# Ledger of designs, part 1: VH-VL binders against a5d794r147to385

Scores and structures below are computed, not measured.

Target 1, 239 residues: a5d794r147to385
Amino acid sequence: SYLLQVLRYLIEFELKESDNPRRLLRRGTCAFSILFKLFSEGLFSAKLFLTATLHEPIMQLLVEDEDHLETDPNKLIERFSPAQQEKLFGEKGSDRFRQKVQEMVDSNEAKLVALVNKFIGYLKQNTYCFPHSLRWIVSQMYKTLSCVDRLEVGEVRAMCTDLLLACFICPAVVNPEQYGIISDAPINEVARFNLMQVGRLLQQLAMTGSEEGDPRTKSSLGKFDKSCVAAFLDVVIGG
Unless a header shows other numbers, all headers, positions and changes below count from the first letter of the chain; antibody chains aren't numbered by Kabat.
F, E and O are the ipSAE of ESMFold2-Fast, ESMFold2 and OpenDDE, as the mean of both directions, binder to target and target to binder. V2 is 0.75 times the mean of E and O plus 0.25 times the DockQ between their complexes.
Where letters were taken out, [cut] stands.

## First folded at step 1 (VH-VL)

Design c11 (framework fv_canakinumab)
Fold by ESMFold2-Fast, scan of step 1:
Structure c11 (fold): chain C 239 residues (1-239), chain A 120 residues (1-120), chain B 107 residues (1-107)
Amino acid sequence: as target 1 above (239 residues)
Amino acid sequence: QVQLVESGGGVVQPGRSLRLSCAASGFTFSSYGMNWVRQAPGKGLEWVAIIWYDGSNKYYADSVKGRFTISRDNSKNTLYLQMNGLRAEDTAVYYCARHYKSGWYPFDYWGQGTLVTVSS
Amino acid sequence: EIVLTQSPDFQSVTPKEKVTITCRASQSIGSSLHWYQQKPDQSPKLLIKYASQSFSGVPSRFSGSGSGTDFTLTINSLEAEDAAAYYCHQSSSLPYTFGPGTKVDIK
């Protein structure tokens, strides 16, 4: 395909020549990122893969009785009025208040970890139908950037994971209606927030080892099945 | 254990009415949408009607629209199908089946069915 | 309405053979396709949901695949108890529709 050769050319002459190719990729404004988005969105096998992987966990999320999965204590508190706060957590500034807030945060974190691991499980189940064209692009990125002495193996693997998760899968998780994964299912405010939390945490898995990661989010990453994501990448780049 | 038990079927003359019931047990009925699906003798499955978990939305197959009414009583864990203006082509085994909350979900559990025969 | 077509309409199979049943939708339904098994004089039972996911308690010999318009149900090694009618069902949009069914008998 002509477009696949252009994408390979951009890896060689745009990304490889950059002082910080990962930052350039993640900004999403370079020629490679723009063309990759257009190519993947027009690819029928990509739509099939995303639907097979995401439809079930997203539909379960939309209908199941889910809480608003906020894990930032300050933002969680701000969702409630002062009267509701007193009823739920007790007197503001007390030890009991801090304990009750932390219990709700811990509960939400556990639910969010289970939810993200569910999405990772579906990704593992559907690896067999990952698009050959996208597999070839990721493989070319790995081969081309692995030859660059200034880039460590971990950085190259992180870029390939960014391309798979941040540039392809996560946009469909956050906006499934725009990607045709769901048709007439309503997405309420709580469901949208929870989908954004899932997308954000999947993106943090791609940024594993990055010093820019949120410390609170980083602490929860140890609870996720990172080996599954690494195995998925190995299958994709292995041929 | 999840159970759905239909009742109210029988032999009825054309143009008359019949009311079917489906008694649910073993789960939180108010968390599930409900469907009626029928099967004519020796034929395939035909979807008839749906009602959302809270009763807020109902939809019917064109073949029964205007004649059949689906309803539910969440306090009694019971689904109903009021069938008016019955025709020979309505002869079928009628199943109730559940789906989680609103639409889009599979019918994970079905009742045993109740036979409705419309004959002169 | 979305029309579902199944093939074959009937097949007689020797025990331990692989069976494949196909369901085609008149328009894209994503993965909102479910498979049911109905034994003679019994109610339908859910086998596979959302094209490829096994329902609880369903033997591992049953599997599903496909998305969009083309879907397949596979029985990897047919057992005697698998003699039944198999129906596909779409939950993508109302009105909901079923395929006409495929009857599987043992030789």
Scores: ipSAE 0.000, ipTM 0.385, lowest interface PAE 22.1, mean pLDDT 82

Design c7 (framework fv_canakinumab)
Fold by ESMFold2-Fast, scan of step 1:
Structure c7 (fold): chain C 239 residues (1-239), chain A 119 residues (1-119), chain B 107 residues (1-107)
Amino acid sequence: as target 1 above (239 residues)
Amino acid sequence: QVQLVESGGGVVQPGRSLRLSCAASGFTFSSYGMNWVRQAPGKGLEWVAIIWYDGSNKYYADSVKGRFTISRDNSKNTLYLQMNGLRAEDTAVYYCARGYSSWYEFDYWGQGTLVTVSS
Amino acid sequence: EIVLTQSPDFQSVTPKEKVTITCRASQSIGSSLHWYQQKPDQSPKLLIKYASQSFSGVPSRFSGSGSGTDFTLTINSLEAEDAAAYYCHQSSSLPYTFGPGTKVDIK
């Protein structure tokens, strides 16, 4: 295929020649990233994979009347009026107020961890049907970039994971209606926020070696099974 | 705990058909991809077919493609293998194996059922 | 299809001896290699998944290593119950394939 050969060419002559290929890939504005996105969005087997992987967990999220999963205490408090704050948490500045806010933060964090792990579980469940064309592209990236002396094996693996999660899976998690994963189901503000939280945390797992990641999610990363993402990448690269 | 029990094997003449069943218990059957793997007497393992957790996708080894059909009934926790046009080289113990669909490894296997294709 | 070869075909070893079994793939399979143990008249059992990850309940004397095309299963101190056939399996691409097996006897 012409497009697959062009993507291979861009790995060799755009990404490989870059001073910082991972940063270039993550920004999503280089020729490779743009063409990869267009190719994957037009690929029938990719749409089937995304639908098989994401439809059920997203629909479950949308039909459940779930809480707004904010884990920043100050942002959580600011969501409520002063009268609502007193009703929920008690007098501002009291020990009760601090304790009740922390209970809600802890509850939301536990729910968010369970939610993200649910999405990872569905990803694991559907890895064997991952599109062959995309598997080939990821394998070419791994092979080509592994020959670069200035790039460590861990960084190359991280870039391949970035391509799979940040460039392919996460956009569909955040905008499932745009990708045709769901239809005729409106996404309210709470659901959209929660999908964005899932997408953000999945990207953080992909960027394990990056210090540009969101510092607030760093402590939460220890609660996720990172071996699941590594196993997914190994299956894809190995094909 | 996790149990897979195959049935339906037996002696059959070349060109005829057999249907194998695998009854699953001890886990959420609808969450796992399932495989059939066979082993000829005194020989090694040979992968036969896979079916997705929801039954939406299936793949077969070239040696059985067009003759065998894998299917499942999630409401009955049962996996099936319909074998048509049986040949002498299909003689083997047939195992069903749970392959968590995304991991590909076969973590639990049934006891196997013997299929003998002989005149 | 991806062809897997195993060596040796057969080993007869003394109790507590270290056993090494190798599996080679005809093309790179990353880490998508799994090891199974099959005792006479029994079903195969998973030992090691994804080259090096021990399955639940598997004794610590079993370990796996390797990536790409070369993989090794090691039994550090052979016990009587370890007499069995050992098979490697690649899940990198369809069709899935198994190695021909290595038979380990205790003598």
Scores: ipSAE 0.000, ipTM 0.396, lowest interface PAE 19.9, mean pLDDT 82

Design v1 (framework fv_rilvegostomig_arm2)
Fold by ESMFold2-Fast, scan of step 1:
Structure v1 (fold): chain C 239 residues (1-239), chain A 124 residues (1-124), chain B 110 residues (1-110)
Amino acid sequence: as target 1 above (239 residues)
Amino acid sequence: QVQLVESGGGVVQPGRSLRLSCAASGFTFSSYAMHWVRQAPGKGLEWVAVISYDGSNKYYADSVKGRFTISRDNSKNTLYLQMNSLRAEDTAVYYCARDEYYDFWSGYYGMDVWGQGTTVTVSS
Amino acid sequence: QSVLTQPPSASGTPGQRVTISCSGSSSNIGSNTVNWYQQLPGTAPKLLIYSNNQRPSGVPDRFSGSQSGTSASLAISGLQSEDEADYFCAAWDDSLSGYVLGGGTQLTVL
């Protein structure tokens, strides 16, 4: 394909030449990111893969009509009126108040971990549908960037994971209606928030350093099925 | 020992229905995508359908869309193919096959384990 | 009808090298990997090659696969009488949302 060759060229002459190619990729405004988005959105096998992977877990999320899966204690408290806070948590500033808030945070975190692992499970089951042309692009990025002495193997692998998750899968998780994954199903504010939480956590799985992780996400990272994501990347890049 | 055993084949008239079963043993059935593939007498292989490990995703060959339904019962380690509105051209040996779980290449990596097949004959 | 095109027959003598071709399009072989299946007379098919050129455990190294553009090939070196079988290429087709196979090549060992 013409676009595949242009994408390879941009890896060589845009990403490789950058002092921080991962930041350029993740920012999403460089020529490579723009053309990758256009190519993947026009690719039938990509739509097939995204639909097979995401349709069912997203529909289940929409049907469950769950509350916000907020894991920040202060933001969680702010979602309730003072009267609701007293009913749910008791007197403000008491030990019981702190305990009850933490119990709700822990409950939401457990639900969010289960939800993310469900998405990872669908990714695992539908990896056979992963498009060859996207695999080729990822492999070209791995080969080209692995030749750069200043980039460690872990950073190159993280960039390949960013391309798969942040640049391809996560946009469809957050906006499934725009990617044709969902049709005629309303996505309310709560569902959108929860899809964004899933996307945020999936994106964090691309991080190689624990100190750079979101503190709210860090406590649950050990509960995710990370082996599936690592195996997925390894097969895609042939490592 | 990993095994797949098909059953339910027979002789049926055009327009009728038939349900095929595939019993799996020797592996964790619930972890694998499963296929149905058929072969008409003296002809080549024709892919029919695939179902994901949990039954949430299904794909069909154009020749059977709207007539055949693939399903599975993971608690019984059994795969099914419900065949409706049968035609003479559906006459074939029907194989079930397991798809290897860990390949990331397009549209199901390869059918690494096959059953012995069950014969379906559609005749007047 | 088969979606992938193979020659209907091929032949060779013991010890020779035989190549079986498979031709497709951008939506199948051009975008996705090729599998090869061997079917001995009266038996169920067996996976012979996956991911264009990889062999499952138990498949001899005299069997090899290759892919270029929208075409693929299966090569059998050191041909043996046991290799007399039908050979099928297969790949996922993006436009059909399904797995497609060639019509098969009947290999005769003379």
Scores: ipSAE 0.000, ipTM 0.397, lowest interface PAE 16.1, mean pLDDT 82

Design v10 (framework fv_rilvegostomig_arm2)
Fold by ESMFold2-Fast, scan of step 1:
Structure v10 (fold): chain C 239 residues (1-239), chain A 122 residues (1-122), chain B 110 residues (1-110)
Amino acid sequence: as target 1 above (239 residues)
Amino acid sequence: QVQLVESGGGVVQPGRSLRLSCAASGFTFSSYAMHWVRQAPGKGLEWVAVISYDGSNKYYADSVKGRFTISRDNSKNTLYLQMNSLRAEDTAVYYCAKDYWSGLDYYGMDVWGQGTTVTVSS
Amino acid sequence: QSVLTQPPSASGTPGQRVTISCSGSSSNIGSNTVNWYQQLPGTAPKLLIYSNNQRPSGVPDRFSGSQSGTSASLAISGLQSEDEADYFCAAWDDSLSGYVLGGGTQLTVL
C-alpha cells in the first residue's frame, strides 16, 4: 500500500500541477509513470489480467500467416523492390499504380481494424478480473484531475484511458515475451510490426476526444468498437 | 519514396524577411508533426520550430520566438517557415524534418530534407 | 550554447567500444525520452536511436542507447571506420516548451 499512497501523492503534486499532465503521462518518464510501471509489473493480479486478455489474440496473430499491416502508402511501397512494385502495382506514376497501392492500404487497414477490435473484445470479456488496486489508482486520477478547472471532463477521461491502454496494456501487447504472456512462440519481424500497429492504434484510440487527434486515426475510429473502451473505463472509474 | 525538399533559401540583409518552403512526398503529410532545424556553418544542430499535424499547435526555440512563424498547407503537402527580422546569427542551413510519430507528442525526426542555405549578410 | 552537454570529441580504434555521454536536467532528459542523430560529413542528419534505446530499421545492432536520471549515453560496439561522424543527443524540454539538442560529439576512428 505504500506505493499506492505514493502514486496518489504524485497524481496530486506532479500530474495535477503540470501545465500538460496528459503529455507527462504519455511520455512515461515522470515519477508517476515510473512508479506505476513498477507497481503494475509486480502485481500478480495484473499479470493474470494481461494474460487472460492478451494471450489468445497474440497467439492467434503469431500462428496465423498474416500480411505486414502497413497503412502508410509510401512506407508500404518502400517495403517492395522496384520489380515487385511493378508486378503488384504496375507502372510507377500511373493512375493504376496509385489505385492498386490504395487497394492494398485499404485491405491492410480493414485487417488491422478487425485485429484491434479483437483485442478490444478480449479486453471487454476480461474487465471482471481487472485488478482492484489499479482500479483504485485510475479512480484517484479521475477524482483528482476532475477538480482542475483547466481540464475538461473529456481530457480527464482521455488521461484515464491513456493510463489503462498506453501505460499498462500496450507495453504488454508490443513486448508480450517480456511480460510473460508468451514463452515459447517466436516473434518474427512481421508479427512484431503488427503488434506495434495494434499498440499504436490502441494508444491513438485512448486519445479519443482530443481535438488534435491524428486525422488518419480519427477517420478510422468510426470502424472501432469504441463502446468496449468506454464500458471498460466506466467499470474502472465506478460510474 | 519518402522525400522532403526545402527551397527558398538565399542571401538577405539583416532586418529583412525570407520564407522557406518544404515540399513533402511519399507519406501522409497531414498525419505528422513537422520540424525546422538549422545548422550554422561548422556548428551543431539547433532546433527551430515544430507544428502539429493539423497546424493548431506551434512551438519555437527562444532565439526565434516573435520573429519566425511556422505554418503548413496540408492540401499542398507543404511546410513553411516565415523568417522576419533576420539577424546574422540566423545564417545556417535549414532542414525540414518529419516527426517519427503520428500522435500528439513530438518524439524526434526520422526523415530529413537535404537543407536550404540562408545567409544573412550586409 | 547547447542546453544538453556532450563532449566535443571522442575517438576509438576499429573493433573498440566507444561511449558518448549526454547530460541534461530534470526538465529534459529527466522527464522525456532521448533521441540520437548521426551526421556523416556533408550529409543531412539521420535518426540513430529513439525512445532512449530503440533503433530504427537499418541501424546496426552495435549502436545502443541508455538513459539514467538526467543523463543519457550512446554506445558503439565493434567500432568501424564508417562510424566516423558527428553524434547529437536530443530531447523535449518541458521548461522551454521545445526540442533541445546537444552540441554534438565528433567521433574520429583512428
Scores: ipSAE 0.000, ipTM 0.412, lowest interface PAE 16.9, mean pLDDT 81

Design v11 (framework fv_rilvegostomig_arm2)
Fold by ESMFold2-Fast, scan of step 1:
Structure v11 (fold): chain C 239 residues (1-239), chain A 121 residues (1-121), chain B 110 residues (1-110)
Amino acid sequence: as target 1 above (239 residues)
Amino acid sequence: QVQLVESGGGVVQPGRSLRLSCAASGFTFSSYAMHWVRQAPGKGLEWVAVISYDGSNKYYADSVKGRFTISRDNSKNTLYLQMNSLRAEDTAVYYCARDEGIYYDYGMDVWGQGTTVTVSS
Amino acid sequence: QSVLTQPPSASGTPGQRVTISCSGSSSNIGSNTVNWYQQLPGTAPKLLIYSNNQRPSGVPDRFSGSQSGTSASLAISGLQSEDEADYFCASWDDSLDAYVLGGGTQLTVL
């Protein structure tokens, strides 16, 4: 397709020539990102792949998961009124209060890890039906950027993972109704927040080594199935 | 609080069948892949089978393939291992274990205490 | 007979560093992450290391894992008497479609 050739040229003339092609890709405002989004959203095989991959785990989340999976202690506390805080955690400032808050954070983190791994598992299961056109684009990105001396192989692999997760899969996870992944099923505020948490963590799985973030966040990422993501990328690239 | 409790072990004759159960509590059972792992007396650990969180994917060790069937009932928070055509070499303590991942292979972070299966005379 | 190869035994004295090796192939350790399990006498196994080098909550930082090529190792620094146990490495095997374990290493604290 003509559009595929244009996408290849944008990798060569826009991404490759950038001082930081990964940041440019992640921002989603460059010509490559805009055209990729329009192309993938209009591609029937992409819609089929996303539905096969995401419909079941999203429907399970909507039916089964009622907990608001906040892992920031301060934001978790602020979600409750003072009266609710007293009921759930006890007297503010006490050792019991800190312990109860941490127990809820730990519980939510465990549930969130299980949820993200659920999505990764479905991704692994449906790799066989990944779209040819998107596979070709990712392969071209890998080949073109691997020839750039200033980019290490890990960075190029991370960019290809960004394209697959952050630019293609995560938008459908966060807004499944807009992407046609689910039929007319209600998404309440808690479910939306949990989908956003899944999308955030899937995006972070593409970030390897360059982040200067919280050590706890990096430690949490170690609980996710990185081997499945790497295997998925290798199949897509064609190795 | 997070617990796995195996049951159904016992003494059986070669060629007979036995069904093991594993009752899960303290976590969302339907969100985790589950494993069966066994250990013969005085020997090391041998992986037996895994089932995905929803039961759609199952894998078995070659030594049990065609004889054992792993299954789960998410409404009852229970994992099962149906063991057919039992042999003396199936004699072991059988552990159920929770995988940190959804499908398999991530790592077994929670284990039961085990149930003993003895296949003899 | 195990797919992954470990030494059958290892020993050390309190305060010393002990390393337990695990050798596999390209279809397991070479393409998938390695887990380590600790089994204290008379108890169920416990996950000690996952994803090659990550520790679950509650595992002391004295325990560390590493992986290179088709091999992995578990290092125990500041060895203590309570570390006397059997240690098992494990990984998924793409050729067997199975989770495979090493034969185990019995660690004796002298």
Scores: ipSAE 0.000, ipTM 0.422, lowest interface PAE 15.9, mean pLDDT 82

Design v2 (framework fv_rilvegostomig_arm2)
Fold by ESMFold2-Fast, scan of step 1:
Structure v2 (fold): chain C 239 residues (1-239), chain A 122 residues (1-122), chain B 110 residues (1-110)
Amino acid sequence: as target 1 above (239 residues)
Amino acid sequence: QVQLVESGGGVVQPGRSLRLSCAASGFTFSSYAMHWVRQAPGKGLEWVAVISYDGSNKYYADSVKGRFTISRDNSKNTLYLQMNSLRAEDTAVYYCAKDLEYSSSWYGMDVWGQGTTVTVSS
Amino acid sequence: QSVLTQPPSASGTPGQRVTISCSGSSSNIGSNTVNWYQQLPGTAPKLLIYSNNQRPSGVPDRFSGSQSGTSASLAISGLQSEDEADYFCAAWDDSLSGYVLGGGTQLTVL
């Protein structure tokens, strides 16, 4: 299609020529990012793929997951009243209070890791129905940017992962009703927060570099099934 | 009783090095991240560095990155700041401070030492 | 140069309410909780408020904190002469990968 050729052109003349193509891609304001979003949102096979991949894990989250999966201890504490804090954590300011808060944070982090890995599992299971046109553009990005001497192979793979997760999948995870993935199921505040947590962590799985993101959240990235993300990318780019 | 005591400050010439120490007592030192914060004469507070509970993660202010090294010895309950290539702008009272929360967290500083003075002059 | 912006001074009379503002960005106050530190003349700083609005043991309830968007405020009601001090706001900054503090506000009790 004409639009696919324009997207390939932008990889060649916008991303490839940039001194930092990954930063440019992640900002989401370059011509390539804008056109990719418009193209993917208008693509029927993309909606079919997103529905096949996300409907089940999102419905399970809405029905089964009642916990607010906050991993920032201070934000977690402030969500409870003083009476609830006393029941759950004990005397405020004590070492035991901080230890019990950390135990709840660790529990929420473990639940969040399991939840994100569940989404990754569904993604892997439905890779066979990934849209051919999106597969083609990701493959073109990989081939074109792999020819750039200043870009390491890991950085190019990371950019392809950014395109798949941050630019395509994550928006649908956070706003599934807007994308028509779920119907007639209300999304309360807790569920919306948990979907936003999943989207944020999926986006962070696409990042490289030791200093990116919140250091507390970054510590949990090693617990995710990154091999499934790599396998998904390998199928999309052709090996 | 939680207590932090800094030492190692003094008067040094530009380009020289100093190592500051912070002795901790009254809490499980190995469970908390630790910070260094400085204050130039008559000025506000400037955060310098933080080290995680196990020493695996370290972060620095841009003004000291590449010159200062934060480290800890959990067996001795001691925090260190190795200061190299000292400049006049490094003249300050240096405070050791304990993080509010356990492990790799940067939630703020609930316990502070009394500070040790570093003067860089010729 | 401080990353968070505070007024350099504030003043009040005993019994009045004083508010100290702190302005940041999406990478610090907009994404992370705010702490406030009190520094009495000639002493080390003391944690006054953490997690935007929480008080450590021993801090009077006349001190309160709030946060909205990329800004935070410290409110001191029933001002006392003993409150004359420097006040600093602080937060973790995701873009700098570091803890940042405001320039401080010198509160004078007239």
Scores: ipSAE 0.000, ipTM 0.387, lowest interface PAE 18.7, mean pLDDT 81

Design v3 (framework fv_rilvegostomig_arm2)
Fold by ESMFold2-Fast, scan of step 1:
Structure v3 (fold): chain C 239 residues (1-239), chain A 124 residues (1-124), chain B 110 residues (1-110)
Amino acid sequence: as target 1 above (239 residues)
Amino acid sequence: QVQLVESGGGVVQPGRSLRLSCAASGFTFSSYAMHWVRQAPGKGLEWVAVISYDGSNKYYADSVKGRFTISRDNSKNTLYLQMNSLRAEDTAVYYCAREDYYDSSGYYYGMDVWGQGTTVTVSS
Amino acid sequence: QSVLTQPPSASGTPGQRVTISCSGSSSNIGSNTVNWYQQLPGTAPKLLIYSNNQRPSGVPDRFSGSQSGTSASLAISGLQSEDEADYFCAAWDDSLSGYVLGGGTQLTVL
């Protein structure tokens, strides 16, 4: 298609020529990012894929989970008043306080791991209907940027992961009502936060560097099924 | 109790050096990027420097580049700012602040916790 | 070179909606997200808005942010007396490889 050729052209003449193509892609303001968003949002097979992949796990999240899945101990504590903190965790600065906070963090991490693995499972089940046009674009990005001497293989894979997850799948996870994934189901503040957590972790799971990304979630990364996200990326870019 | 406490400020002559410290408590210091931000008397905020969670990446304001060095010791939960070749225009309250993202990620979540500041006065 | 421009002052009455503007360039607001900080007299700054329009826990719904092109805005709906403070916008600048801030807007609640 005409738009696919323009997107390929922008990979070669905009992203490849940049001093930092990953940063340019992540900002989302370059010509490639703007056209990719327009193309993917107008693509029927993309909407079909997102709906098939995300509708069920999102609906389950909206019905089943009321827990706020915060895994940063300090932000978790800040959600409670001083009186609630004493009731839940005990005396500030005590070993018991730290122990009780860590127990809640561990509980939330376990729930978040189960939730993210559920989304990964649905992604794995629906790989067969991933849009051919988007697969072609991601493959072109991988091939074109792999020829750049200053870019490491891990950085190129990270950019392909950014395009696939940060620019396509994760926006639909965080805002499913805007992407038409769900109909008239309300999304409260807790559910929105949990969807944001899922989106962030999915983006991080295919990264080659475990030290990149949100430091609040890094302790949980080793517990996820990283192989399934990496396998999905490998299928999309063609091995 | 998430807390940042700056120290090391004082009165120094132009051309001298001063080292600021920021002691962190109540959170996992090694998981956060750290900033220095200053404010001259009666003026607005000016960003000075940032250091990534592991100390591998550092960025500086052009006004201090080559004179100031940001560093951290994660084993001591402490952030430092080494200030060399001090000038009158470096006179300010210096705040340390945390940011919950690794700066190489290309996203910025803002400085969500700040210390109370330490005053540096450069006068002859 | 790249300096974010804010009005030096703004004012309103209780219950009014007040908007504080922040203007930059393609190398800062045009390429990076905007954060807003509130500074009450005699205190350290507090994060009010991050990533253009996100609120930290504890910040009331009446505070909101927006960004379009090379400009950003902070909106305060249902203005209250405790909102009297200095407000600063901030964004990373690609050409300077560092954060730039606005000069601050002193908000007076009349």
Scores: ipSAE 0.000, ipTM 0.436, lowest interface PAE 12.8, mean pLDDT 81

